# VH-VL binders against UPF0166 protein aq_448, part 1

All scores and structures are predictions.

Target 1, 96 residues: UPF0166 protein aq_448, of Aquifex aeolicus (o66756)
Amino acid sequence: MKEVLMRIYSSKEENLEDYINKLFEGGIRGAVVLQGIAGFGKGREFHSEEIEVLSYELPVVIEVVEDREKLLNFLKENRETFKNCYITFERVKVWE
Positions, changes and structure headers below are counted from each chain's first letter, unless a header gives other numbers; antibody chains are not in Kabat numbers.
F, E and O are the ipSAE of ESMFold2-Fast, ESMFold2 and OpenDDE, as the mean of both directions, binder to target and target to binder. V2 is 0.75 times the mean of E and O plus 0.25 times the DockQ between their complexes.
[cut] stands for letters that were removed.
The coordinates of atoms that the task and the answers printed are left out; those that the model quotes come from them. Centres of patches stay.

## First folded at step 5 (VH-VL)

Design b07 (from a4 with heavy chain S106D G107S; framework fv_gevokizumab)
Fold by ESMFold2-Fast, scan of step 5:
Structure b07 (fold): chain C 96 residues (1-96), chain A 123 residues (1-123), chain B 107 residues (1-107)
Amino acid sequence: as target 1 above (96 residues)
Amino acid sequence: QVQLQESGPGLVKPSQTLSLTCSFSGFSLSTSGVGVGWIRQPSGKGLEWLAHIDWDDDKSYNPSLKSRLTISKDTSKNQVSLKITSVTAADTAVYFCARSYYDFWDSYPFDYWGQGTLVTVSS
Amino acid sequence: DIQMTQSTSSLSASVGDRVTITCRASQSISSYLSWYQQKPGKAVKLLIYDASSLQSGVPSRFSGSGSGTDYTLTISSLQQEDFATYFCQQSYSYPWTFGQGTKLEIK
């Protein structure tokens, strides 16, 4: 009965498909991947003889709305998969 | 120091609505992570969870009784109320209110309970 | 609904005994389990939460253990004030459910 919104922050270059597959296999009701239009991340370099930014990673966010207890248990059971993710939670109420 | 105290009618006729009030002190139901639940116990029987309400007014009900239950809070009065419609002899029990608190990573333990109020449903 | 079963409704013991009370869930509850003590005329008291965490103010003779579906409350050396009814409760999934209770009686 308690719904939470979980956001998993990542980059497109990381293994997003593995995260999505784990959520699906764990019986999570649904997940949505959102991609930023602008932003910055690690790996951005500038050389003295180059004008263009060599690389950048736009933020990607996986959003999940699920029962709190189910989601916490899922994360505990899949700790190794998600250990490098920056994850936030907020409480939400779903219109049913 | 946390205190909870139930109050109710003592005796209710079959088919009527039972109204219960939980009055508390030592905490606020506006504090994040805090909630109050109702649990009942028929004489010589086990505990049955009925309903829960938390700081953000999120309400949960036991599905077996959901159509008959309404939980509400009045944060200014430090009260949580429960109404049960269409009561029968099966609703005769001691009714408890209890505080729940959780850290995001912890379960919802009922860490402080009231003494309970006996409600008898009889004609 | 998750069904919580305590192996016995009544248990007889003497002061000084090591007592164990067991609780089994009908499915894995991932340690979202609490233990409560109920005495006549007293408020119900939380003893253990998250299967093994001792509630503040509870004597160290009480301990909890278990995982998955099987959980145990242990009283290492029974005291006179410990004669009471003990309940387990899962908070893994709604509706939250309790075991039927185990009444600890004087032998």
Scores: ipSAE 0.014, ipTM 0.633, lowest interface PAE 7.9, mean pLDDT 83

Design b08 (from a4 with heavy chain D103E; framework fv_gevokizumab)
Fold by ESMFold2-Fast, scan of step 5:
Structure b08 (fold): chain C 96 residues (1-96), chain A 123 residues (1-123), chain B 107 residues (1-107)
Amino acid sequence: as target 1 above (96 residues)
Amino acid sequence: QVQLQESGPGLVKPSQTLSLTCSFSGFSLSTSGVGVGWIRQPSGKGLEWLAHIDWDDDKSYNPSLKSRLTISKDTSKNQVSLKITSVTAADTAVYFCARSYYEFWSGYPFDYWGQGTLVTVSS
Amino acid sequence: DIQMTQSTSSLSASVGDRVTITCRASQSISSYLSWYQQKPGKAVKLLIYDASSLQSGVPSRFSGSGSGTDYTLTISSLQQEDFATYFCQQSYSYPWTFGQGTKLEIK
């Protein structure tokens, strides 16, 4: 099997629960959500001194490590949910 | 412009090892998303996928032939090679190499093909 | 292995005809399907990928449709240059498999 790290990039919290639910229902072994510490959203000015949530949205990244073929098939089956996402893949080695 | 060309022996004897080379230009196998596969076609029959290698040296083989197949790349020479051990008359076919390019929704379509090289296995 | 079956190995048609070629997978392949054209003495040409996406440089008379297990290649108005053998291929699961081919022949 070929293992890959998939990252799903989002800065909209309203989509997060749908993404996680689809991954769970699709039989993916696990997913981790990472919240950024600082950042900015489209149409906003960056504010490095203030971490006030109302002034900018923080980046969200969902990380998954899974078999490449299984992940690609999962994404195709859930095309409408993920078609507008920015998603990257990296080959990884899993130490067991 | 993308071009691929197969080369190999026209005739091999049963039990020998068949070595094929795919030479290409117009792209690099170090480019993310790019791969090269081997497909064969016996006379008057359909296409059979044999093996694939990705930009990241990720190798895949047809399970029916896996024990006999070895795919490798030489990025500096723009070449991909395939070896098939212990050939028989059933391996007589035209052998093609083709470029694949990963698209998020489409997987790895074979977007450019070589013209093919005929290999005959006979005594 | 996923078996790809084209409904016919040969089809006769005339220039100007609307032609459909069908391909069925033994299990759902989630639109991981490509269509290829093969002419004697010429390199195999990709026509359609992702079941319905037209490859750059391919004439608009070619189109693909389908989902799940059933897929169709359509040529809306057959041209003389379209007499060739057409293959479907799934890339959903290893090993990648092709249909047996459908040869378009002149009537």
Scores: ipSAE 0.019, ipTM 0.682, lowest interface PAE 7.8, mean pLDDT 84

Design b09 (from a4 with heavy chain F104Y; framework fv_gevokizumab)
Fold by ESMFold2-Fast, scan of step 5:
Structure b09 (fold): chain C 96 residues (1-96), chain A 123 residues (1-123), chain B 107 residues (1-107)
Amino acid sequence: as target 1 above (96 residues)
Amino acid sequence: QVQLQESGPGLVKPSQTLSLTCSFSGFSLSTSGVGVGWIRQPSGKGLEWLAHIDWDDDKSYNPSLKSRLTISKDTSKNQVSLKITSVTAADTAVYFCARSYYDYWSGYPFDYWGQGTLVTVSS
Amino acid sequence: DIQMTQSTSSLSASVGDRVTITCRASQSISSYLSWYQQKPGKAVKLLIYDASSLQSGVPSRFSGSGSGTDYTLTISSLQQEDFATYFCQQSYSYPWTFGQGTKLEIK
């Protein structure tokens, strides 16, 4: 069995609930949502909750640890739902 | 050109350990996304997947046989080995090794196979 | 485990025939299906992956179709070199499983 850490990167908005619902319906073991509090990237503006000017966009990351094949199958079945997300895979060793 | 070649003992006695080697060329198990699996086929029957190993030494086994299987690689020799313990007549089959390629959206298709090596378990 | 069943273990055909080989999964496999060709004395050859994607170097007379639980391999105009055994495989769920094979024989 191969376990991977999948990270789904998205901007903060209402479609986050759809992402989580799809993962739940797909039988994924668990998912954690992390909200960025500051960030910037290539060609992008700096965003921070601490900045005096109200930031409209903050990065959101959904982290999942699951079997590699199960996640690939899930993503192919739900390609349209996740088409605007940047998604990364990282092999992990789970302590059990 | 990608090529894989299996080698094994031909004959092995019940209760002993069967050792198989897959030697390959035309690719490296150091390359991200590349793996090698073992598949067997008893005479007149279908194919059964046994085990898989990939570029990062991650190993997968068929759950029905997992307690008896050990897969390993020697990247410097371009070899992958499989050991099966406590063999019985049910392990008599042609054993194949095959290359897989993983990318983010594709599973592990077995795109190139060796010609197979026959192993008979008999006393 | 997901069981893969091919409708027949053997099929007789003549050169020039349109041939279809069918494969059924015991549950939906979401098009995670590959087709292989096996000939005596030659390496097993991948023909189709992801149910309908033709592997590089495979003649265009081969095609795959299907979804859910039911899949087919079609050879639009059978050639002499196509007499072989054909296997389907699911890669949707561990353990990966194969059909029992369909031997395509000369009529």
Scores: ipSAE 0.011, ipTM 0.613, lowest interface PAE 9.5, mean pLDDT 82

Design b10 (from a4 with heavy chain F104L; framework fv_gevokizumab)
Fold by ESMFold2-Fast, scan of step 5:
Structure b10 (fold): chain C 96 residues (1-96), chain A 123 residues (1-123), chain B 107 residues (1-107)
Amino acid sequence: as target 1 above (96 residues)
Amino acid sequence: QVQLQESGPGLVKPSQTLSLTCSFSGFSLSTSGVGVGWIRQPSGKGLEWLAHIDWDDDKSYNPSLKSRLTISKDTSKNQVSLKITSVTAADTAVYFCARSYYDLWSGYPFDYWGQGTLVTVSS
Amino acid sequence: DIQMTQSTSSLSASVGDRVTITCRASQSISSYLSWYQQKPGKAVKLLIYDASSLQSGVPSRFSGSGSGTDYTLTISSLQQEDFATYFCQQSYSYPWTFGQGTKLEIK
């Protein structure tokens, strides 16, 4: 089996409960939610003098460590739920 | 541009180790998402997946054959090798190597195949 | 193991016919299905991936459909060059498994 760290990026707090419920229903063994303090998308230009008017929703990151094929199957079955999320994978070794 | 070509001994004796090499061009196995698999086909029969290796050296084997299989890569030579130990007449087949690419939503399609190399196990 | 069954091992057809080849998985494979074409003396060719996505360079007369356990490959108007053996493959679960193949031959 191959373990991966999956990070799901979303700026929509109202969707968080649905994302977590889908992960639970899909038999994923655990998920951790992290909230960013500030941020902006890749396409935006950052201007330090305008920081107070930067109106970007705070990013939410859901981290999952799970078997690669299980996560692929989960995402395939829940394509509509996660279609607008930015999702990354990273190979990890789990220490036991 | 993408090309794969298998090479092997053609004839191998029962109980020996069969070594196969897949030489490829037009892609690199260090490229994220890319892998190479081995598939075989006995005369007049269907296709059987044997093993797979991907860009980060992650290896997968058919469980029914796992104890006899070893897959490896040499990225500097653009080669993937497969070893099958303790061969018998049941291992007589055409052996193919094929490139896979990993897409988040589509899994691992084998998008380019070699022409295959015939291996006969006989004394 | 997931068993892949193609309903016929051989099928006879004429140029211009609409041909349908079927593939059934022993359990749901969530559209992780590819279709391949095999001709003597030529490399095996990927036709369809993800059950219905046409591979680049493959003629539009080929199409795939299906979900769950039942999948089909359709050739809308058969051409002489399409006489070949067709295989389905699931990549949902290890070990990856192929159907037994359907040989399409001249009627």
Scores: ipSAE 0.012, ipTM 0.661, lowest interface PAE 8.3, mean pLDDT 84

Design b11 (from a4 with heavy chain Y101E; framework fv_gevokizumab)
Fold by ESMFold2-Fast, scan of step 5:
Structure b11 (fold): chain C 96 residues (1-96), chain A 123 residues (1-123), chain B 107 residues (1-107)
Amino acid sequence: as target 1 above (96 residues)
Amino acid sequence: QVQLQESGPGLVKPSQTLSLTCSFSGFSLSTSGVGVGWIRQPSGKGLEWLAHIDWDDDKSYNPSLKSRLTISKDTSKNQVSLKITSVTAADTAVYFCARSEYDFWSGYPFDYWGQGTLVTVSS
Amino acid sequence: DIQMTQSTSSLSASVGDRVTITCRASQSISSYLSWYQQKPGKAVKLLIYDASSLQSGVPSRFSGSGSGTDYTLTISSLQQEDFATYFCQQSYSYPWTFGQGTKLEIK
């Protein structure tokens, strides 16, 4: 049917193990965890006190490629676990 | 302003191929997330989804009719076409085309529809 | 295929009434449900998507609710222009299927 790439953005320490366990228990075909190792962007950010942030935690990204309907059902069944995650979706074409 | 308009033969003989064209304006099938579907409605009955095509040329068909259906697009002309082979009286219906915009959480709601074109299958 | 059943094919009401139209799916559709309005001689109009999200340009008197298998379209204060046929549709699984329609008629 339609394959979708889902990316779940997280940090190493937050709920990564729970996310991976839920995906496995939900019968998702596979999940890959990627970690940022380098990069640059818009420069330094200020926290609410208007001082420069001295530390930067690189994000991790969980990537899943799965049938759209299966992913939607999985997320619905696991709403509590994933409801506050920053998640993106894009359609992908799978090579035979 | 989004507009869609169907055109068809009006009358088709049993066993022939029915060809329908949807002409649209106010959007492009080159836009990520956008698609067009075909839905029909026999007189006094409900709606039946037939086929869908999206910006990525990804085609979907109602399995009960898939062997008879072919959907295609001409992005440069802002047209989507549907062909139905081997028509019978059961294919007599008003045929609609409708725009959809893909939203992962809501799927493919049909947000703008054409007025519909009546096709009668009769000798 | 997922079968969509609307509790009645016709419903009588008066202007000013609160009207409720119900739709049941043969299995859970996880809120992948849209509501449409059809008037004779007019294009079909999307009212609600994702079970409860109001389509842009649709009057606020329309609302949707429900989850799992049971869904409801509510018109809080019926107006003359609302006499029409209403259809639900699931987009959870192919093929996409519609309810049989509920014709809202003058009492």
Scores: ipSAE 0.015, ipTM 0.665, lowest interface PAE 7.0, mean pLDDT 84

Design b12 (from a4 with heavy chain Y108E; framework fv_gevokizumab)
Fold by ESMFold2-Fast, scan of step 5:
Structure b12 (fold): chain C 96 residues (1-96), chain A 123 residues (1-123), chain B 107 residues (1-107)
Amino acid sequence: as target 1 above (96 residues)
Amino acid sequence: QVQLQESGPGLVKPSQTLSLTCSFSGFSLSTSGVGVGWIRQPSGKGLEWLAHIDWDDDKSYNPSLKSRLTISKDTSKNQVSLKITSVTAADTAVYFCARSYYDFWSGEPFDYWGQGTLVTVSS
Amino acid sequence: DIQMTQSTSSLSASVGDRVTITCRASQSISSYLSWYQQKPGKAVKLLIYDASSLQSGVPSRFSGSGSGTDYTLTISSLQQEDFATYFCQQSYSYPWTFGQGTKLEIK
């Protein structure tokens, strides 16, 4: 089996639930969401956490560990949903 | 650019330990996705994969030989070594080292190979 | 372990021929298959990876196809330099395994 760590980067928190629902419906083993404190995403729009900001969009990273082929097929079937994300892949070793 | 060269003793006696070294240039085993494997070929026969080590020090061994095999790397010297214990005539073969590259889209093909080094096990 | 079988150990052909070499896996390997060329006195050369992707620098007369358990290497117009032994290899599951090889010989 080839296990990979897939990271999905997005600055739009309003789309987060849709991304997670697609991963769940696609039978992905699990996903973890991490939220950045400051940064910019694919569009290069800067976002930061500030006391005075009532509404903000911070970099969000969804991490998935899954079989390589399963992830490729999942992304192919869900191209439209993830088209505004940049996605990275890294081979990993899992403690069983 | 990318080159691999095997080095070994040429001749070893039965029951001894065979030590092989792969020296390479044109790439680094610190690069994500890069690995080096050992493959052997007895005279007139097919290829048999033995062991693999990659950039994150993940080691894999052929189960049929695992108890006799140890693979290691020395990143500072650009070398990968393989040790085979308790050799017999069945270990007589040409031994190759080869680079593998894991790209999410391209798998782990052995894209560059050394020329091979002949090892004969006899008294 | 996944067994890779090349049903033809030796094949005779002439320059200009279309040559087909087959490889069968004992179970589905999801296109995790590479083809290699071995010539006496030369380093082993990767020709095809992921069943159908042509390696950079390899002539376009080489092509790969197949899925599941059955895979094929095709040489569309055999050249003199193509007389060699060809091996398939699966990288779907450890241990990685090779076919026994198909030797292309002059007819």
Scores: ipSAE 0.017, ipTM 0.640, lowest interface PAE 6.5, mean pLDDT 84

Design b19 (from a4 with heavy chain D103G; framework fv_gevokizumab)
Fold by ESMFold2-Fast, scan of step 5:
Structure b19 (fold): chain C 96 residues (1-96), chain A 123 residues (1-123), chain B 107 residues (1-107)
Amino acid sequence: as target 1 above (96 residues)
Amino acid sequence: QVQLQESGPGLVKPSQTLSLTCSFSGFSLSTSGVGVGWIRQPSGKGLEWLAHIDWDDDKSYNPSLKSRLTISKDTSKNQVSLKITSVTAADTAVYFCARSYYGFWSGYPFDYWGQGTLVTVSS
Amino acid sequence: DIQMTQSTSSLSASVGDRVTITCRASQSISSYLSWYQQKPGKAVKLLIYDASSLQSGVPSRFSGSGSGTDYTLTISSLQQEDFATYFCQQSYSYPWTFGQGTKLEIK
């Protein structure tokens, strides 16, 4: 089995439910939604953090660990839903 | 474009430490998915994987030799080094370094290899 | 450790022949299998990765197939430059292991 970690990057919360529903319907084992919180707050970096919070365009990452071929087929089948997403993949070895 | 070249002492005495350097160009070990490994081949025998280092500094060693092996990288110099301690005649071999890639759509352990450097362990 | 066995250590063939080299893993390696060509005086060359994907720049007469534990490298029409030693390698789990090699010789 070739396991991969897939990350779907989204800055639009209104699309998040659709992405999650498609993953569920596609039989993906599980998906975790993560939201990064910047912790650097001095000088210009502080102002950057404040701007990010107020913009409502905070980065959201959906993480999935699944078989490579299953994810490839899932994305192909759901091409329209995910066509404009920024998606990255990384090979992983699952413990045990 | 992608090139790797091994350098070593040629001759080393039993019980000494063997130091090998792999110098490369045409890629960066800072690139996600990229790694460099060491493989050796004794005269007339097959290939034996020794060690591997990834873009994220993840190091892997052949368990049969792990206590004697140390792999390291110098990203600024585009070099990967391997040290083998307490060498014996059994370590006489041609030593290769090679690039690996772990992509989502495809991956290969060693897509480009150096020409190899012969190391003879003899008193 | 996963053992990789190439059933033949040497194989004789003539230019124009269809040649098949086999490789068996001691457990399923899920197509994490590469084939290499080694010629005296030249760098080792990757031919096939992920069991069946042809490396860029490699002639189309080379192909790979197989799944699970059994894999094959095929040369559809042998050329003079193809006389070499061929190795399979699994990259499914550490330690990465190679087959013992199959030397392709002139008949």
Scores: ipSAE 0.000, ipTM 0.589, lowest interface PAE 10.6, mean pLDDT 82

Design b20 (from a4 with heavy chain G107D; framework fv_gevokizumab)
Fold by ESMFold2-Fast, scan of step 5:
Structure b20 (fold): chain C 96 residues (1-96), chain A 123 residues (1-123), chain B 107 residues (1-107)
Amino acid sequence: as target 1 above (96 residues)
Amino acid sequence: QVQLQESGPGLVKPSQTLSLTCSFSGFSLSTSGVGVGWIRQPSGKGLEWLAHIDWDDDKSYNPSLKSRLTISKDTSKNQVSLKITSVTAADTAVYFCARSYYDFWSDYPFDYWGQGTLVTVSS
Amino acid sequence: DIQMTQSTSSLSASVGDRVTITCRASQSISSYLSWYQQKPGKAVKLLIYDASSLQSGVPSRFSGSGSGTDYTLTISSLQQEDFATYFCQQSYSYPWTFGQGTKLEIK
């Protein structure tokens, strides 16, 4: 089996419930949601008084470890749901 | 420029072990995402996938035959070998080896094939 | 195991015809479907991968379509060199399985 770590990056927490529901319905073994606690990102320019507010729009990351073929098939079947997400893959070795 | 060539016995007796070798050029099994598989085809019939080995030495076998199959690679010789134990007339077929490749977005299950080697199992 | 069924084992056609070959999976394979061409005495050739992606070097008259369980290979204008046997294959789950093949014959 070829295990991969898939990270789904979203800047919109309002869509999080839909993403999780799709992963659950698709039979994915598990998903973990991580929230950034500090950082900065690209986006619309803000005036100096609003720069602090940008830091509260931190990325949410959904991490999944699953078989590569299963994840690619899941994404193909759910293209519309995840079309606005930035998604990365990394091959991983699961310990024993 | 990718080439694969099968070699093996033309005739094997029932109950013996069949040993096949795939020699290739134009690619390396040390390249991430690359693998080599074995497929067979009995006369006038369809294709049956047997086994696969990847760059990371990950081995996969057809469950219907897995107790009889052993796949291995020799990276220094650019060869992949398949052994089938306890052969019967049902194992008479043309045996192919083929290269597979995948990346994060696409699967190329068998993008280049050898020409095949005929193996006949008879007494 | 996933069963791959091609609607016909043989099909007769003439040069210039539009030809379609269909393949059905016993369960959804999410577009993890490839098409191969096999000619006597020649190496098997990959034509289409991921259901609809044309392999480099394959003529544009070949195309693939479909999703879920139903897939089609189309040859828009049949040429003499296209008379061959065509196989579909799923790579969705192990064991990888092939259709029984469709032999395209001269009419």
Scores: ipSAE 0.013, ipTM 0.625, lowest interface PAE 8.6, mean pLDDT 84

Design b22 (from a4 with heavy chain W105Y; framework fv_gevokizumab)
Fold by ESMFold2-Fast, scan of step 5:
Structure b22 (fold): chain C 96 residues (1-96), chain A 123 residues (1-123), chain B 107 residues (1-107)
Amino acid sequence: as target 1 above (96 residues)
Amino acid sequence: QVQLQESGPGLVKPSQTLSLTCSFSGFSLSTSGVGVGWIRQPSGKGLEWLAHIDWDDDKSYNPSLKSRLTISKDTSKNQVSLKITSVTAADTAVYFCARSYYDFYSGYPFDYWGQGTLVTVSS
Amino acid sequence: DIQMTQSTSSLSASVGDRVTITCRASQSISSYLSWYQQKPGKAVKLLIYDASSLQSGVPSRFSGSGSGTDYTLTISSLQQEDFATYFCQQSYSYPWTFGQGTKLEIK
């Protein structure tokens, strides 16, 4: 099996709980949510906060490490849920 | 031009180890995305996948035969080998090796195959 | 293991016919499906991968469709060289499994 790091990028806080629930229901081993502190999104509107202040308007990244085939199946079955997300993949090796 | 060629003993006795070699040209098993698998076909029956090895030495085996199978590669010779231990008449088949090319979205389609080598298990 | 069942082991057709070969998986395989052509004395040939993607060099008369558990290979206008045995294969889950094959025969 090949392990893959998947990053799901979303600027819409309102959808975050649905994304996490779908990953959990799909049997994904784990997901980590990271909060951006500054960035440009689509439309190039600049969003920035001081490092000590969280902003729910800044990019959110959900990171998942899972078997490649399981992730592809999950995404194919949940196309509508993730249709507005920017998603990237990176091959990784997990220490066993 | 991608080519794969199987070689085997032709006849092997029950309980012995069957050794097969796949020699190839036109590609390298050092190339990211490239792999080689073994598939067999008993006379008048369907295809059965046996084992697979890819560019990063990731090995996979059919669970029904996994205790009997060993796949290995020699990238300097452009060869992939398969060993099957404790053979019986049920292992009589044409054995194929085939190249796979990993695509994140498509998996491992077998895009080029050898012509196959017949192995008969009989005393 | 995922069982792959082709609806028929043999099918008779004539040159010029539209031919459809069907493959059913015992569970959803999310389009991880390839179609192969096998002729006596020739190497097995990949026709379709990812359910509907035509392999380079394969004539456009071949097409694949389907999703979930049900998949089809279509030959829009059968040619003499197309009389062969056709196999589907799932690569969704190990072990990878093949259908039993459909032999396309002259009517």
Scores: ipSAE 0.014, ipTM 0.670, lowest interface PAE 7.0, mean pLDDT 84

Design b23 (from a4 with heavy chain S106E; framework fv_gevokizumab)
Fold by ESMFold2-Fast, scan of step 5:
Structure b23 (fold): chain C 96 residues (1-96), chain A 123 residues (1-123), chain B 107 residues (1-107)
Amino acid sequence: as target 1 above (96 residues)
Amino acid sequence: QVQLQESGPGLVKPSQTLSLTCSFSGFSLSTSGVGVGWIRQPSGKGLEWLAHIDWDDDKSYNPSLKSRLTISKDTSKNQVSLKITSVTAADTAVYFCARSYYDFWEGYPFDYWGQGTLVTVSS
Amino acid sequence: DIQMTQSTSSLSASVGDRVTITCRASQSISSYLSWYQQKPGKAVKLLIYDASSLQSGVPSRFSGSGSGTDYTLTISSLQQEDFATYFCQQSYSYPWTFGQGTKLEIK
């Protein structure tokens, strides 16, 4: 099987719960959310935060490692949910 | 200009091993997203996928035939080979090789095919 | 294994007709569906991939649609060179499987 790392980027994370629920319901092995400290996204407005405070308005990355075909089929079935996300893929080797 | 051409023995006796070679030009199996598959068609019947190999040397086989099939590639010679052991009359068919291209949204469509080589299994 | 069923094994039509060929998968294949054309004694040609994407060089009279388990190939105005056998194929999961084919014959 070929494993891939998928990163879902959002500069405004109002839909984080929906994204995570879809991944869970789709049988994805796991997902990790990373919160950015500073950055800019689609609106090209600069954002930053205090380390002590989580904010859904700061850049967020959802990382998933999964079998390639499973991920592609998941995304096809959920096109509408993820249509406005910036998504990247990278081939990875998983250490067993 | 993508071209694929199959070659094989034409005639094979029952119980022997059938070896097929696909020679291609206009692309490389070292290119990300590219693969080559084997498909066969008995006279007057439909298409049956046999095996696939891609740029990453990832091999896939039809489970109904898996114990009899071996696919391999020689990237430097632009060739993909398929070996079928213990052939019977049921293996009489035209054998095609075809290029596949993987894109995240399309899977592996077979976009260019060879003309096919007829293999007859008889004694 | 995913079974691909084309409801009609043969279909008679005339030049100028709108022709539809259907393909049904035994389970959802998430639009991982290709359509192929085979003419007697000729190499197979890819027409449609990803259920609805037209392959480069294929005439615009060909189109594909569908999702889930049900897919359709449409020829909006049949031409002489379109009399051929058409196959659907799923690439959603191994083994990749083809429909049995639908032969378009001149009426």
Scores: ipSAE 0.015, ipTM 0.652, lowest interface PAE 7.3, mean pLDDT 84

